# VH-VL binders against Putative hydroxypyruvate isomerase (Gip), part 4

Target 1, 264 residues: Putative hydroxypyruvate isomerase (Gip), of Drosophila melanogaster (Fruit fly) (p36951)
Amino acid sequence: MALKFAANLNFLFTERATSIAERIRLAHQNGFRAVEIPYPEGETSDVVSAVKETGVVVSLVNLAFDKSDDQLRFGSTSVPGSEKLFRSQLDATIDFARQVNCGKIHLTAGLFKGGQESDYTKTYTANLKIAADSLRASKMIGVIEPINKYAVPGYYMNSYSKAAGILADVAADNIQLLADLYHLQHLHGNVSKTLEEYKALIGHFQIAQVPHRHEPDVSGELDYGFVFKALQEFGYDGWIGCEYKPKTTTVEGLGWVSKLGYTL
Key: E = the ipSAE of ESMFold2; O = the ipSAE of OpenDDE; V2 = 0.75 times the mean of E and O plus 0.25 times the DockQ between their complexes.

## First folded at step 1 (VH-VL)

Design R05 (framework fv_remtolumab_arm2)
Fold by ESMFold2-Fast, scan of step 1:
Structure R05 (fold): chain C 264 residues (1-264), chain A 119 residues (1-119), chain B 107 residues (1-107)
Amino acid sequence: as target 1 above (264 residues)
Amino acid sequence: EVQLVQSGAEVKKPGSSVKVSCKASGGTFSSYAIGWVRQAPGQGLEWMGGIIPIFGTADYAQKFQGRVTITADESTTTAYMELSGLTSDDTAVYYCARDLGYDSYFDYWGQGTTVTVSS
Amino acid sequence: EIVLTQSPDFQSVTPKEKVTITCRASQSIGSSLHWYQQKPDQPPKLLIKYASQSFSGVPSRFSGSGSGTDFTLTINGLEAEDAGTYYCHQSSSLPYTFGPGTKVDIK
């Protein structure tokens, strides 16, 4: 089964354009058929136009966020006292996702800022149950992502075992695990066994080399020749998000695709 | 209001060690990282390393590896930077600064601690 | 190690003039470039994060732009209080590195 790749526009083409809409056009111009985007606050109509113009698939939209608040910039799903804000942000994100035909939303957790961690877990679980219902009504899937401490210190969702426990408590088939291999290697390692252990929960993949989050063919801890064969054997048929920092430029770094035997 | 308060100036002899403290207030210690940046007289800024207190993980610049130790005590919301094997080249102002961890900016800075290494 | 180069090294300007400072990275760092102002005997103060995002409380005359390897800090209408040294900082790769600084004096 051929793997298929999406450009994550928080990371790719940022050296060429500041707007998400223009980065969509650049991704399309350079052979990408799909993109992952943050909620495009202030440019939603421009992004809808760029998607229609290019015909790209929007494979993932991150939950709307409060860019003025460092905790809420990383999401609101776990943050006690932000339940009304979470519902508002979820509704806005679903509305936007419908406009770009995106069926998957990343429910970003937010930062743990002290106090009782159990309060965050209670809030997170309750909000994921609410999200499951809202997303199901729109025929959408939500994903949660364990994120490593080097990328986002204090991020609430910071463990694969914690994610599995919470997903069991939520008990919704449309709330799934986002396995980012960059984060997975930092958090757990042992990629093959970790993917086997969590296989039933995984609904999305993202890739980057470890430790510096560059292209898959850059020297580092992960052998992407092996890893991509493992993803093919896994039977994953969705878009794989290219969530890496270009070592030079986005376009100069794209040689890994053909070098590893794939196409965009 | 976020503030980082550092320990006072130190005068040290070559070959000794210095331990600088950085006490954080404003309720952000557990959700943020603390980095250490030094500045020699009339020179620019040089990153030494940092720690994420909630995880106890420290990273160091290779130049300082083996001489620097960065630690944190969550109970007192205090980070520490200990530098051993001091030489005159270590005479500098040492700053602690708050960041979000890897791939992050320094938003609040301590007032600086002057360390003078004299023969 | 990623090396950051700043230009100019020094600039002396009259009040209200536009100041442009450039920072160039030895390899692509995406948008992981931050700008600081340092006044004599004071710690650095964050001005711009992630190439173009203003930090809270920073005057609107400060703006940042760029991506990849080429970045610019602009002060549109320099005030006397803006005299100081300006540093760029990359957070894309460990070790974090700073540019050598640009000293801005007012005539």
Scores: ipSAE 0.000, ipTM 0.413, lowest interface PAE 17.3, mean pLDDT 89

Design R06 (framework fv_remtolumab_arm2)
Fold by ESMFold2-Fast, scan of step 1:
Structure R06 (fold): chain C 264 residues (1-264), chain A 121 residues (1-121), chain B 107 residues (1-107)
Amino acid sequence: as target 1 above (264 residues)
Amino acid sequence: EVQLVQSGAEVKKPGSSVKVSCKASGGTFSSYAIGWVRQAPGQGLEWMGGIIPIFGTADYAQKFQGRVTITADESTTTAYMELSGLTSDDTAVYYCARVGYSYGRDYFDYWGQGTTVTVSS
Amino acid sequence: EIVLTQSPDFQSVTPKEKVTITCRASQSIGSSLHWYQQKPDQPPKLLIKYASQSFSGVPSRFSGSGSGTDFTLTINGLEAEDAGTYYCHQSSSLPYTFGPGTKVDIK
């Protein structure tokens, strides 16, 4: 089978450990070969050590962010007046990604807090063009992710059609779409047709059951037996991020992997 | 369309060093790992190490640590494997091969033609 | 380090016969097991990746199965051009390791 799974450490093992470094070790101990992590502010050195000790692949790092600001804690890429901050956060994230051998950064958009949406779109497009150049110099890929309003109210990047239009304007092969199936189902549905329409733009997948964002085998709107076969037919051979909220504990919920005929 | 082209055969004396090149074309060089695998006459395959050019950091098999250096030059899309302190046990065909998944530790999808290194007095 | 063992070490087969090659890992490697074919004086060629996925251009007579520690490569209807040595390879952890190889010859 083609499918490979990464533990998203914003969601998995949070019930067991507060540090990202310890969650890396826990993911490795429980069979994961790859992880997705937020920028690990305050523990970058410990995370580098954990990655070297375990040998896990870091398949995705989220852009560095400002915890103290309600708008900017969800990213800076679209936020007018934050252009210097965005460049600083991007540079820090690239530097960290190099240390953990990660070639892919999620360029989180930030929140729309009013004013002209066209100003946000201009800022976003300009910043993505800057990111394309910086990432190309480092031979990295950036991804943008449409996120639904129930998960993050006011998130600027909130539509697949909007993402496609912006990617066309950016016109850079190293800026791609992150297709999170949880968000995709809330935003558009029609999973098969949506994946077909956007296939050429997609550089990363993430999974969770709808509507409660639990394990793939939990009762819900998506048939992951079908969905995983669809991803195999599309020929996706990258790491699929397990970005779900464990219904009980992370380890107790891992039975879906073998039940659906896969391995981590 | 992906092609790896290696440098030509080498005959070396014991105690010397050899540097083998591997030029990549037809695909993304920087974000794919390039591994080095050798094969002694009539024997199996042995992984020596690899590099992801984008990061410049290399991984080595324990047996070769201290003797092998793997590097990459992104401007010429070329990876190199240098082996020092040569003995007759190092007589082998040396292959470079691309790791099939970008940024990952994975299968080898495309292989160079091989470079024969003979160590003789 | 993970040790891979293969059986048999040598097999001489008549054309159209079914060939089965086994690879065993010293510890669980999930599905991170890949199969290569090497013909005399040529580099190895990828046949099967991740235990069971055919690489592009590989004939349908080649198939793979298994998970954990036990893996099988099957050639269902051996052809003359299939003579060669077959190697398994694990990518679960560094260092990468290969099996010792199985040589398949035609009678």
Scores: ipSAE 0.000, ipTM 0.384, lowest interface PAE 17.4, mean pLDDT 87

Design R07 (framework fv_remtolumab_arm2; at its last look DockQ between E and O 0.02; V2 from the best seeds 0.00; counts 0 for: pae E 13.9 > 2, placed apart)
Fold by ESMFold2-Fast, scan of step 1:
Structure R07 (fold): chain C 264 residues (1-264), chain A 123 residues (1-123), chain B 107 residues (1-107)
Amino acid sequence: as target 1 above (264 residues)
Amino acid sequence: EVQLVQSGAEVKKPGSSVKVSCKASGGTFSDYAIGWVRQAPGQGLEWMGGIIPYFGTADYAQKFQGRVTITADESTTTAYMELSGLTSDDTAVYYCARGEYYDSSGYYAFDIWGQGTTVTVSS
Amino acid sequence: EIVLTQSPDFQSVTPKEKVTITCRASQSIGSELHWYQQKPDQPPKLLIKYASQSFSGVPSRFSGSGSGTDFTLTINGLEAEDAGTYYCHQSYSLPYTFGPGTKVDIK
């Protein structure tokens, strides 16, 4: 089976265009068939138009967020006292996802800002159960992503074992793990065995080289020639998000795809 | 507790280059981005570019692309801004400033600023 | 490039009066707007981040509001130490840009 790749537009084509809508057009122009996008605050209609014009698949949308709040700009799912906001943001994100035919939402957790971690865990689990029902009604999947402390200091969802425990408590088939290999290497390492251990939970992959989050063929800790063969053996048939910071420009860096024997 | 300490004033001739340093003390250098902002005499603030030291990735304002190079050395907790092809229009105070970032995608409000480095371009 | 416009350019105010400074963006920037104070021969200091979030240690008389294209910095009860130039700054997209500044002087 061929691996297939989506451009993550929080990272790719940012040097060329400020709007998400224009980054969608640039990704399409450069051979991408799929994109991952943040909730496009202030440009939802422009993004819908760009998706319709290009015909790209939107493989993942991140939960709507509140940039005015330091804790909530990284999501609301775990944050005690934000349950009403979470439901509102989830509803807005589902509505947008339907407009772009996206079946998968990343339920960003938010930051731990002190207090009892158990209160965050209770809030997170309860909100994920609510999300499971809302997403199921829309025929969608939600994913949660363990994120390393160097990328987001204080991010609540910071461990694969913690994620697995929470997913077991949520007990919903449509709430799954987003395995970002960049974060996975920083948090856990031992990529082959970690993928094996969490295989039943994983519903989405993202890639970047470690430690500097550049292209897969940049010198670093991960051998993507080997890793991509592992993903093929895993049997994953969804879109793999290219969530890396280009070392120079997005287009100059795309040579890794053919160099490693793949196509977009 | 975190301070940004910049190198001293420079007087340069047209056509030369200047390299300004910005040393972080206290706190974790690699957890933040460092931006560079200049201010010409009696004028406002102008963003030049910045770097996230942990990722080694630099971003530049298009106006300075090709003339400015921003680098960081995590071992000495020092960021650098080098500007080449100097003209009298480059006479300004140059500031480094610390920004929070989310992932490698960008950096935001500048909460701690260096004291500034005056660069004068004259013949 | 996102252009930020500030008004007024200059304001001379009696101590304890309310000061209002506006910043307008050429396109929507959500809440990605920050306010700085700069005194002569000093670097800028962050006052408000993300339109309305007060930075640690900043006096409560400073507050921010707004979203999209229109933003306001308010100083409720100006003190003598507040004399300086105030700048807005957007971090919504590269290149980051600053407003031209509003100078506040004490009568």
Scores: ipSAE 0.012, ipTM 0.584, lowest interface PAE 8.5, mean pLDDT 90
Fold by OpenDDE, look of step 2:
Structure R07 (fold): chain C 264 residues (1-264), chain A 123 residues (1-123), chain B 107 residues (1-107)
Amino acid sequence: as target 1 above (264 residues)
Amino acid sequence: EVQLVQSGAEVKKPGSSVKVSCKASGGTFSDYAIGWVRQAPGQGLEWMGGIIPYFGTADYAQKFQGRVTITADESTTTAYMELSGLTSDDTAVYYCARGEYYDSSGYYAFDIWGQGTTVTVSS
Amino acid sequence: EIVLTQSPDFQSVTPKEKVTITCRASQSIGSELHWYQQKPDQPPKLLIKYASQSFSGVPSRFSGSGSGTDFTLTINGLEAEDAGTYYCHQSYSLPYTFGPGTKVDIK
């Protein structure tokens, strides 16, 4: 089974392109058939146009953020008292995702910045249940991502066991786990066995080398030759998000695809 | 191995501007944010602002907003801090420092520091 | 902005004694609190990041603890080379403020 790769435009093609729309065009020009994007605050129309123009698949959209709020900058989904905001953000994101025919939304958890973690868990679970219903109505999937503390200190969703517990409580088949191998390595290591353990929950993959989060063929802790074979055996037929920082430029770094025996 | 090397000492008149450079070597410039921190004689540390060269985004302390400009050149792996409207209160050692980041919204602890640049403002 | 305070401002300590420095934030900052050591005519050096994580190369006698608003830097057995000023620093929100510093002298 051939692996499919999507350009994460939070990280790729950012060298001189400030707009998401322009990054979409760059991704397309460089052979990508799919992209992952943040919620395009203030430029939704431009992004819709760029997607239409290029024909790229939008494989993942991140939930809308409130960038002006320190507590909410990485999501409101788990933050107690922000339920109304979450609903608003969810609705906006769903509306946008529909416009670009994206069927998968990253439901960012937000930051734990004091209080009782149990309150965050309660809020997160409740909001994810709400999301499950809304997403189902739109034939979409939500994903949650464990993120390591070195990347995002204080991020509420910070372990695979926690994620599994949350997903069990949510009990919706359209809320699944986003396995970013960069974060997985930082959080737990033991990548192969961890993936095996949580296989049934995983609905999306993202990649980057460890520890510097560059291209898969850059020297690091993960053997992506082996990892990609494992993913093939895994039977994953979705898009794999390329969420890495180019070591030099995005374009110069894309040689890893052919080097490792794959195509975009 | 990883070093931040700053430009030399500056003596400036009130009302003038100063631009301090910070050259990074021995590592990947795009992997880190660069912060600027100053220290007046005998005083504590004061965060002025920072930049994530990879994204080209800069943040400033409100105290310095409109008076400070932080930039970075990835091709030369050099960050810059320019401070205008200098007064005697700006006399200090200015440090650049690097820290990890996730995205354009924030950066964290500073693990490598420049040697500091002394800026003296006097009539 | 978040205001960090430190205690004590100054202390003179006999070698091998335990040193405790506290940092208090004006509001909860989770674990986004870092500790630096600065010696005269030198830039600060990172000791502890995220409240309790020792930075690479830092002697084991240095440790950090705390969360929320109250944090502690501990030097378990002060060495002569540990003389300097110690600063706490928060990365919770802009501006990323520093504490006023705690000067530690050796008797």
Scores: ipSAE 0.020, ipTM 0.560, lowest interface PAE 5.8, mean pLDDT 93
Fold by ESMFold2, look of step 2:
Structure R07 (fold): chain C 264 residues (1-264), chain A 123 residues (1-123), chain B 107 residues (1-107)
Amino acid sequence: as target 1 above (264 residues)
Amino acid sequence: EVQLVQSGAEVKKPGSSVKVSCKASGGTFSDYAIGWVRQAPGQGLEWMGGIIPYFGTADYAQKFQGRVTITADESTTTAYMELSGLTSDDTAVYYCARGEYYDSSGYYAFDIWGQGTTVTVSS
Amino acid sequence: EIVLTQSPDFQSVTPKEKVTITCRASQSIGSELHWYQQKPDQPPKLLIKYASQSFSGVPSRFSGSGSGTDFTLTINGLEAEDAGTYYCHQSYSLPYTFGPGTKVDIK
């Protein structure tokens, strides 16, 4: 099966526009049929309009976040004491996701800033169980992502074994693992075996080259020609998020798609 | 915070060797490359070589090939530069400096410099 | 080996005026060109990395530009404390090399 690529709009077209709505239009104009977006605080109606105008698929939305709080700017899901905020953010994100027909929400974990890690794990597990029920009612899934410390220092969800243990405790089939190959290589490595090991849990993929997080075809640790074939054999039929820092500009860097034998 | 502290000044005779140390503090030693740059009196800067401690790889300017050895000891967070076969032309201030690296070849914009070590070669 | 040349060798400049220093590489080095300031009896200090990125704590009057073979360091509004020698440095290809320096003095 041919792989399907989505533009992550926290990373792509950022050199051309600051609004998510305009980045959606730019992604469409440049051949993308799907996008991944943050919760578009302050521009939800403009984003809904841009999705309607372009017909792009919204493959993933990040949980709404509090950018003004140092601990919560990367999510609230694991943070003890923020449970009411998490529920409010989840409800707002589900409501927005329905308006753009997005079936997948990244339940961003937040930062560990001190206290007992076990308290964070209890909060995270409890909030994920609540999220599973709310998401199921809307025919959606939630994903959790292990993120390496070089990208987001202090991020609570920072290992694949921790993620697997928590998913086992949550025991909900609609809470799944987001495998970002950039983070996976930093955190675990052995990509072929790791994909096999976590296959039953994985519900979303993102890509970037390692170690500098540029386009898949720049010099680096991962042979994306091989990796993309492995993803096809994996049997994943969803969208693959292109979450990389353009080495020059977004459009100048899109040559990898055709070079590696794919189309947008 | 982050600091590179070098060993003290040395006076050496022609034909001998010198080993200059560069101790890093206040940061993660394995996250950076260490370069060695010298400056003869009244002259410009001359790159001698460098090492990436994380990978254990060292590179040298051709001019110094065979005379210079650059090493690092992660347990003491210290890099070393040893120059052998000294002549009066080796009289200089020797600097260590750290730079970013993102793979085994690295980016060497030197953002933190040691204070310098004066080496005087005279008979 | 990549040779870097700098121009001018020396400038004597009235305070508050603009200083322009050029660095030329013997082959293309992309943006892997860095600028340092060295005051008497001190180690060099990084000003600009990767052609145009200001290093932390560097006054905004310092800026860099260029790519490929031609690079420029600009001091827009010279202060007395800026007197010293300025070096360019390439990290594109081994051996890494420095330019010969440009001495800037206050009139």
Scores: ipSAE 0.000, ipTM 0.383, lowest interface PAE 13.9, mean pLDDT 89
ESMFold2 (binder alone), look of step 2: mean pLDDT 91; pTM 0.936

